# VHH binders against tRNA pseudouridine synthase Pus10 (pus10): the designs that were tried, part 6

Target 1, 373 residues: tRNA pseudouridine synthase Pus10 (pus10), of Korarchaeum cryptofilum (b1l7a7)
Amino acid sequence: MGKPVDDLLNSLMNLLDSETPSGGGCHLCDGLLSRELGKMLRKALSELEGVELSSVKSGVSLPAILIEREDRIRANHNPPKMRSLKVTLTRLLDVAISSLTGLKVSQEPDAILIFDFERGDVKLELAPVFIFGRYRKLQRGISQSRRKCPECGGRGCEACGWKGKIPQGSVEGIVGEVMREFFSAEDYVLHGAGREDVDARMLGEGRPFVMELLSPKRRSADLREVESEINRRAAGLIEVKNLEFSRREKIRILKERSPNVKKLYRALVEVEGGVEEGELELLKGLEGAVIRQRTPKRVLWRRADITRLKRVYEVNFRRIDDKKFELFVLCDGGLYVKELISGDDGRTSPSVTEILGKKSFCSELDVLEVMVE

## First folded at step 23 (VHH)

Design m04 (from m01 with T101V)
Fold by OpenDDE, fold request of step 24:
Structure m04 (fold): chain B 373 residues (1-373), chain A 122 residues (1-122)
Amino acid sequence: as target 1 above (373 residues)
Amino acid sequence: EVQLVESGGGLVQPGGSLRLSCAASGFTFSENAMGWFRQAPGQEREFVAWISKKWGEKYYSDSAKGRFTISRDNAKNTVYLQMNSLKPEDTGVYFCAKTWVYGSWPEYFDSWGQGTQVTVSS
């Protein structure tokens, strides 16, 4: 344990006096720092209790009036060696906290202690923990993201545990609840490399994702155990694999690459009027085809109405019965496969419907691979 | 009869390289996607890479990415796996397979070869 708080306070005050103009104490703060610093340091220490950290950084918020005074003094008197009060205090607090706690001071800290001198309060902000992995959605009817609480609409209420979201029935919830426990986090956010529909499975190697754990009190865990626990609790609904600690930048990378990532789909297609084996051969025309696809009608409420060009690379098919066949499609990311099948009233061309000359629709869709480079 | 015959396995030191080959016969090679799997002792068979039939699209497991390269020569009815920067963890029997359905899971593949042993050890 570092120096007692009182000794440290005295040291800090002496240092402050030595670094402020006139050497006679902090005239600029009119005694504010002297009155509040002890209390604030104790509060800071209390906030750190029970929290796993390797590094910390101080943030200082000063009343506007002090800043104005400082500016006036600088403008009118230009005293030599006048340092910014904020910078000086930040440095002193960093040293103090480090000395008292043994924590390292870092520019990329695990936590920030915000010293608010206007309110006379200290707030601890914990940096998030990021975990990268892949998830498989093995059953239909599971959303990627948590749904908003139907009772509060996202505001938070007793029914949702004040989270504003319902974890059940979502990949985010299933994975996030376990991770939250391991890391003693306040909340979590799943960042996926793209999205699948609720009624679609995600198979293959799984969809890459980053889980952001918010305000974690723990920062270390055996991710093998985490993985095992998630998979156990998921009870066959979903699976996660290849969990590893990551960084915020990984989210950006995943999101930027996602639209350009090739994907493999399996679709069950129903054809009005039926389909013959020989007719399916016409679908080979999709191999290598450039698809012109205007934004699907079903997503116009959330997407700009534009026409995209996407390529289909490979197509395989298998007739199941008189009215159904299975379709495999390897294509560019961002291609709406359901509309590739239906044609979306001519908004997607070519389409299965157009090629067959019969109305066709996707009854089942699975994502088999997300080919992340 | 469909036949897949792997070759090129052996003992290598960590950091070394191997090139595996799979000679295919008994089917139209150019109309099928091909893949590589591996099985370490006491572990399940795991996906390594696949290559598509027409466009030559490639997909790799996370462990293979950046180190392994899958390729094919339709004129020779052969699929290859160039393995660089090998690690002890890469030790196992490597299998070649064909698939009608693209994917990374063994159940999507058929007509497996006998496998070739790859051992990475100092």
Scores: ipSAE 0.531, ipTM 0.825, lowest interface PAE 1.2, mean pLDDT 90
Fold by ESMFold2, fold request of step 24:
Structure m04 (fold): chain B 373 residues (1-373), chain A 122 residues (1-122)
Amino acid sequence: as target 1 above (373 residues)
Amino acid sequence: EVQLVESGGGLVQPGGSLRLSCAASGFTFSENAMGWFRQAPGQEREFVAWISKKWGEKYYSDSAKGRFTISRDNAKNTVYLQMNSLKPEDTGVYFCAKTWVYGSWPEYFDSWGQGTQVTVSS
């Protein structure tokens, strides 16, 4: 039979007594700590049941009265190297939990057990799981992030499971719901290396992302199986590949690198008044051009109104019919290609409209590659 | 007629290096982006690297980054793939391809070479 909690509690109380400056009974405890410790240990064990973990760490929150009494003792005695009650309890609880469960103690644990001695409560905080991958958007009208629940406007309701967001119509939701299932997570957050417009496709090798799975009860899964299931459920809409376990640091790296990466675009351009094959040769004037682009009108609500200098490196084009052509652009990240085409009423120059001398607009946009290293 | 002829494949031990070449003819080389793909038995062709036409911008698959380098010599109508730190997983037939459009996916490339075998021994 295993060691009962009561036996361990007695051992802990003896060790706690030995950690005081006098070596006598624990005067800081005043009986409250010892009475609650046994109940809280049993609650901690129940919180751990059914959760896949390799490691754990204890956290301790003490009532102010105990902290203040400890401060008085320290001030009156000035003892060398006296460890705080909080540190001592944390170490003892780590040993106790490890002994009772077989879990390792780690400074980067899979879970933290918070022993709140003021409230008499134990909370289990599960470290998130991070999964790196690349996504393609094969259809237009798919946002990167989840949209607010239309029923409650983001407040939370029964229809959205009180999350305030719906999974339909987004990369985050479509991918995240499958991952949430495999890892038994409560929720998820997609962190992308940039984003594309809702009405654009995301093609090529795909846009790098990290999915953060919140409060996961499982921490392991066959990522090839996860990838296959995502691609099966999202067939025709989203594809993912190169799924691998990751860390929060990868999010920071992606965020810092992505604003300056180069992009490849395909745009379907419609030209008012029509376009002839020979007129398209004028577009070679975009190659190597520095585009002066004031923040597009359509994004002023969320972006500072400044003028950015962005380079177009290479272009190709192919006439489709009397009024349409395809434009292929290799350019700096942060260039708004829709406005490169329309000119945004002179806020972007040079532009396709300016070069052709004819009003032009982007009716379809594809991101062919996001060149993030 | 468009011709892309790969060379430089062979057998190499893990950690070794190979330099692949692709001689191009029958089109305006400097007006086209070039790429390398590879195919292991029973698998689809997978992207390795591409290089743009004028600016020489380069992009690599996740498996190639840090180990492979694509380059081009427009005077010789040749594209190269320098492969370092080779692994058994790199074994396959390596294909040179051209495109006047951009992208890392095979459907964006309009002409292909016959391929050169690269074998990294276990």
Scores: ipSAE 0.449, ipTM 0.798, lowest interface PAE 3.1, mean pLDDT 86
Fold by OpenDDE, last read:
Structure m04 (fold): chain B 373 residues (1-373), chain A 122 residues (1-122)
Amino acid sequence: as target 1 above (373 residues)
Amino acid sequence: EVQLVESGGGLVQPGGSLRLSCAASGFTFSENAMGWFRQAPGQEREFVAWISKKWGEKYYSDSAKGRFTISRDNAKNTVYLQMNSLKPEDTGVYFCAKTWVYGSWPEYFDSWGQGTQVTVSS
């Protein structure tokens, strides 16, 4: 700490006096700033202890009475260059904090120090850290997102550590718990480029995702170590790769592009009444086909009931036995492949069921590639 | 007999370009997807790119995106890999392979070529 707080405080007060219309102290604040500023600065410094930061920004909350007073002065005297007390104070605090801590002041800071002069308190808000990567879900039965706590239903309780969610059994939890530890974060949120069903594997190069780490006390880590630790703890359930630091904008990009991303699927299809080798050749008709797909019945509770047009580009198939065949589908993102197979009672057309003239259903589904550009 | 023969490798400076070719024979080329892999010394073989059989869809590894372009000429039974903005990290033996199943997994590819050496060095 280069300058004593008291010296800096005096300097700040002098500057404040010089920038206020009334000389001889902050008459506008009736001595409030003089009384509280030192204490608040010390509190601010204490809040920064043990937190890894490269940049900071001050936020100021003033009592309503001061704002009103300022407005009155402005209305009555309209001084040509009267800066807002809030703006002036914010600037001064930025300078002070930077001087005392060595932290850079930024408009996109790692943290915001909120100086509440009404309450006489200072709060530190930490910006999230974002990590981009790809995950593979190697086993079925793992959800992408954390499930709600069964005890509290998401409200938070002792059983879930007041988070309202259970990390176990989810990609988000498996990855997030490790990252949370590395970054000393309060919580985390996984943002995926789309999602797969719980019973589907995610293979290939993996699904792109951004992990948002909330209120991290640490902002740096060796992501190779993080990756290794995640994969170790996952014990073959999932795998992450290509971890890198990212930004919030990446989330938007991933979400916006996701519906337009082509995907490759592998499906195990069961056919009622059996299927012959020659019948499978009929499925070549799906190549290049535009699929009309009304929102599947199973997802109507969370999706709008609309009809979407999606394209199937390529199809490969291999008969396994009298009742089963393997189907590979390269198609537009957002196509519900299970319903492509079943037909969903005519809501999806054409479908495997329709083409074969036999009821067919997907017993296993894997996402092989998410072709994100 | 299925044969894949890679060519076009060599020594290039960082920032340079190479075009690899893979000549295929012994199978119906147009009915198979084709892919490129590479292997650096002491490292595992890694996926670079694949191209689909009919529609010509392309998929790249993250390291290849924006720099490499996979293409095919069915009339010549050849798959190509145009590599631009090469980096020292791109050094390795490059292999072409065919696949019935699309994907980035080496185990889904078969009939590998002998490979062609690419060296990026100052």
Scores: ipSAE 0.524, ipTM 0.821, lowest interface PAE 1.2, mean pLDDT 90

Design m04 (from m01 with T101V)
Fold by ESMFold2, last read:
Structure m04 (fold): chain B 373 residues (1-373), chain A 122 residues (1-122)
Amino acid sequence: as target 1 above (373 residues)
Amino acid sequence: EVQLVESGGGLVQPGGSLRLSCAASGFTFSENAMGWFRQAPGQEREFVAWISKKWGEKYYSDSAKGRFTISRDNAKNTVYLQMNSLKPEDTGVYFCAKTWVYGSWPEYFDSWGQGTQVTVSS
């Protein structure tokens, strides 16, 4: 064990006094540090119990009056090369915590201990854990993000643990709850490389994502075991694969590259008035076409109303019956395939409706691949 | 009548390279997407790489990205897989496959070669 707080207290106060610009840190603080330091160190040790960490850093918040007193001392000297009380105290606290706990001090720590000398309190801030993976949606009706709690409408209540969201029915919730348990985290956020409609499946190798685990008390776990448990609990609904530890930078990379990712789709198309085998050959005209697509009416509530140019690279099709066919499309990311089919009352051109001369609509949509690099 | 014949497998040291070839016949090669899959003993067939029919769009599994390159030569009806920086876990039988339907799942592929063995020494 590290040295007890009492053994260190007098030594720390002596070091603080010797290292301040005036030679007396306690004179500056009107006794605040001597009164509070031992209590706050004990609180810090208590905050660290049960938390898996390799590294730590101290933060210090001082009352404004101490900062003002220090500023006055500086104003009465020529520009000095003197360390501030905040910097000095932070350094001493880093040494003390390391001595008491064995944790190393890092500028990118697993946790920050905030010593709030104005309130006499210590707060532990845990760095998040990031896990990269890929998800598939095997059923329709699963959203990517968590849904609002139906009992409180997002305000937070006892039924939802005051989060305002429920885990059921979403990729984020189903995957995140398992990860939360393994890492003893308080909450989670899924960051996806794009998203698919709730009523679409997400197949193929899966959509890349990063799960951000908030305030995790554990930072290590066997990710193969995590993956297996997710897939067991979500059997038939969601699958994940290729879980690996990651960093926040991966989120930025996924978001920056996501708009340019090509997609493969399967759509079940229904044609008013029916469709004959020979008519489908007209759809070869979509190969290589640039689609002029004004923001679909169904997403105007969340997307700017602009016209986007998107390319369809390759198509295949197969008639199913008198009224239906399957359409397979390799296209730019960001093309709304439902409206490529319907035409969205002329807001998308060319469209399947336009080419066939018959009103057509997409009744089922699958994302067969999200083609990330 | 559809035939897919893989070649180019063999034994290689870790860090080494191999180039697999798949000669195709009995169908319109340029109208089909092509893929490579692999199977280690006791494991399910695993997606490696895929190339589209006309635009030559390519897609790789996470284990293949940055190390493997798929290509096609429509004049020779041949698909290639260049494998670099090989690791022992790349060991397995590599299968060439065709599909008129895009995707990385084996169920989308309707014709398969017999496979070629790749062994990366441990």
Scores: ipSAE 0.472, ipTM 0.812, lowest interface PAE 2.9, mean pLDDT 87
Fold by ESMFold2, look of step 23:
Structure m04 (fold): chain B 373 residues (1-373), chain A 122 residues (1-122)
Amino acid sequence: as target 1 above (373 residues)
Amino acid sequence: EVQLVESGGGLVQPGGSLRLSCAASGFTFSENAMGWFRQAPGQEREFVAWISKKWGEKYYSDSAKGRFTISRDNAKNTVYLQMNSLKPEDTGVYFCAKTWVYGSWPEYFDSWGQGTQVTVSS
C-alpha cells in the first residue's frame, strides 16, 4: 500500500543527492527532505482524491533558513553551476506527482500542489473554470449580481452559509448555483458585459457574460445539459444560451468593449398632462441628435459627475393611450435612456420632456439588444 | 402590397460563399429596418442579422459574426446577406423580413419573404 511512494522516495533522495552542490548527502537541507517528503507525498495524493484534473504543477515553499544557507554557499564558493534547491526540488516533485498520478506537468496547470516545507504541509489550489454565455432577464426585479444576505448584512451567518450573499433574485445566483453544482465548485462570480437596472428586462440575443467558477473539483460537463438545467430552474425569470468554455482573457475583452456597445431600448413613457398623436411626431427631432448628458443624479454614487456626449441614431414610437407611448431608441452605449426621457431636471438635453414641453418619465425599460460586435 | 423576394440560395461546399438578395416593394424601403433569419427543419427561426433603416447600424448573431455581412441599397430597395466560410450548420431556409421597431426576435418583424434554401453539403 505505501510501497510505490516509498520506492519513489528512495529514488528521489538518490537523485537529489546527485543534484546537490555538495555532490552527496544533503548538507543544505539539514535532513529536512528525508523526514518530510514521504508524508508530504502521501498528503498530496490525498488532496487529489475526487478531483478531475488533466494537468498539475508543483510549488515549493522553503524555510528562510534554507534560503539563507543557499545564499551563503553561493557567496562563499561562487560555483558556476549551482542549481537552486527550490528549482531542483520542484522538478523532482513534478516528476514524482506525474509518476504517481498519471497527470501531465504543465506551466498552465489545472491545479498546483504547494509543498510547504516550513509548515510540513501540502495545499491544493485549483484553477478556475470560465464559462461564456448570454443571459436574458424575462422579468423585472432581478439584479445582475448577488444581493447581500439580509440576516447579516454581508458579514456571513448560518442563514447564508457564511458567504454573506444570497443566490435568490439575481442572474449571478440563479445561474451560478446550477453551474456550481455541475462543476463541484466552492463559489462563483459573474462578469457581465455591462448591466441593466434591476427593474429593466434584458431581452434580444441576451447580455454576454463570463461565469468564473472558483475551486472547481470538476472541469468538464456537457454545457447543453447545464444550459437546460439553468433554464428549467429559472422558469421564465432568466434564460441563458450559447454556453461555451472560455478563458479569463474573455472577461477583459467584455469589460473593454461594453462602454462602447450600442444599445436598442424600448421604454414605456408616461406624459404628464397627456400627449396627442401629432405631438409625438416632434420626437423625430431626436434622430441623429447628440445628447449632452450630465451624469444622472440617480447614479452619482458610482459615476463621476461629468457631461458626456452621446448620439441617438434612430427612434420609433407608438401611442398607447392619451398619457402613454412606447419609445424605441437606437443609441450609443452609455446613454441613460431614463434621463433622455425625463431630462433629469435639465441635466440631459435634448430630452423627451424638453421636446414635448411636458414632464415625461420612463415607467418601464427593456434592453432589446446589447450590440456587442 | 408588401412583397419581399429572396434569391441567391443554393448548394455550396463547406468554406464556400453565397450572396443572398431580398428585393422589396410595396412600402417605403428606406423607412424600415431589415433582417435575415434562418430555419432548419424542426427548429424555430433563428436570428442571423439586421440592419437599421437610416444610419445603417448592423447586428449579427454569434454564429454569423465575422463570416456574414448584411447591407442594403436603398436606391434598389434591396437588402443583402454576404455569407462567407459557410459550414454545414448554416444549412436552412433563409428569410428576409422588415420591421418598424428593430430587434432580433421574429415577433418584431411585420412582413416576411417566402425564403431561399441554402444547403452546405459535407
Scores: ipSAE 0.473, ipTM 0.807, lowest interface PAE 2.9, mean pLDDT 86
Fold by ESMFold2, last read:
Structure m04 (fold): chain B 373 residues (1-373), chain A 122 residues (1-122)
Amino acid sequence: as target 1 above (373 residues)
Amino acid sequence: EVQLVESGGGLVQPGGSLRLSCAASGFTFSENAMGWFRQAPGQEREFVAWISKKWGEKYYSDSAKGRFTISRDNAKNTVYLQMNSLKPEDTGVYFCAKTWVYGSWPEYFDSWGQGTQVTVSS
């Protein structure tokens, strides 16, 4: 009907009159607030329909003319305890919305209702939902982030829903699409604790990530069910585990820790000219070594050309055949293992190529563990 | 040939502590990484912690971080798991394992102990 809104509006107007230092109604606004409050409250309630929330906060945007009038009154009269119209309206709207909906008012709300008195409109801004987890990549050729839409090249088109990105072939897309459905979200962003090359597998306990779900109309779900559905749809490609609800702060923590994490790698190494069992013992020289690594040529398009010092802690190896061996490396995060093997034409030293005296390259790479704390 | 013998399990109250030991023989202990896994009834074996061979780098599962400490004594061929702030969820059989390869994935561990029971109950 509209009776509860109208009754509340009358109550709010009475409260507003008692809060106004001039008395006798809305002197500051020439009656504008009375005409618009009821309309905007009904629109706010309409925006909240079908959206799962536990908490809310009001935001207020006032026309410049009202701000100028308030400033003029303050300058001309200097009243000792004049309350801001914006603050007063925000408090009244918070009370009104809470009363009409049962939602809590919060400093960290699930949603913000922005009451734009200049345009006479109300906008609903939904806080993201954050989900922490770990992912494994069981096959090569899967990127972490979504790839550009091939039809529009990233500009956005009808085929990609104007997002400019496609979900196929990435951890973000495969995991994010399932989560988007469960939370009725508009979009998603995967925040990983580092990343691995597209042609590498991500194994072990998995790489920590936080999925940020944008504009979610649902905020609760059984995360065991979400995990099961992701793993069902991605069977053989990606696995996730340890899903839990999280907060934006977790993203910051993941980013702060990523430069200091250690990694375990397995590499399949091919040696030009072949390799004998006894020659591999020379690779013990990598244990404890500080690797001077200039930015690899293959990543210069996105990384500054600088030299970094990275440590290799432990190494193990076993010969596969005449020309191949497996290399296992425990090392600092940020070390490019492909170039630790190839030497990158002298840009990485020491290297497997340098130590063996034979050109070597990495044909397969697995991340066995990302050792975040 | 390879023997891994766990000990130190038992019944403990929530919030309590236990120290597990794993005596190793039949291989060059200092050339192998060591790990602890656990298995609750009806569940698959779960990674708890591992320690590298030379540098003593340590890695823990999410459930163990901040509460458990893995360590090794190469002179005694023994790996330890100090478990603090124990919870009922930590109940299970704890297995010691070795690998000369690295990682937390059970398939990378080539030898396993028989396990020791840990029960956290009030």
Scores: ipSAE 0.470, ipTM 0.808, lowest interface PAE 2.9, mean pLDDT 86

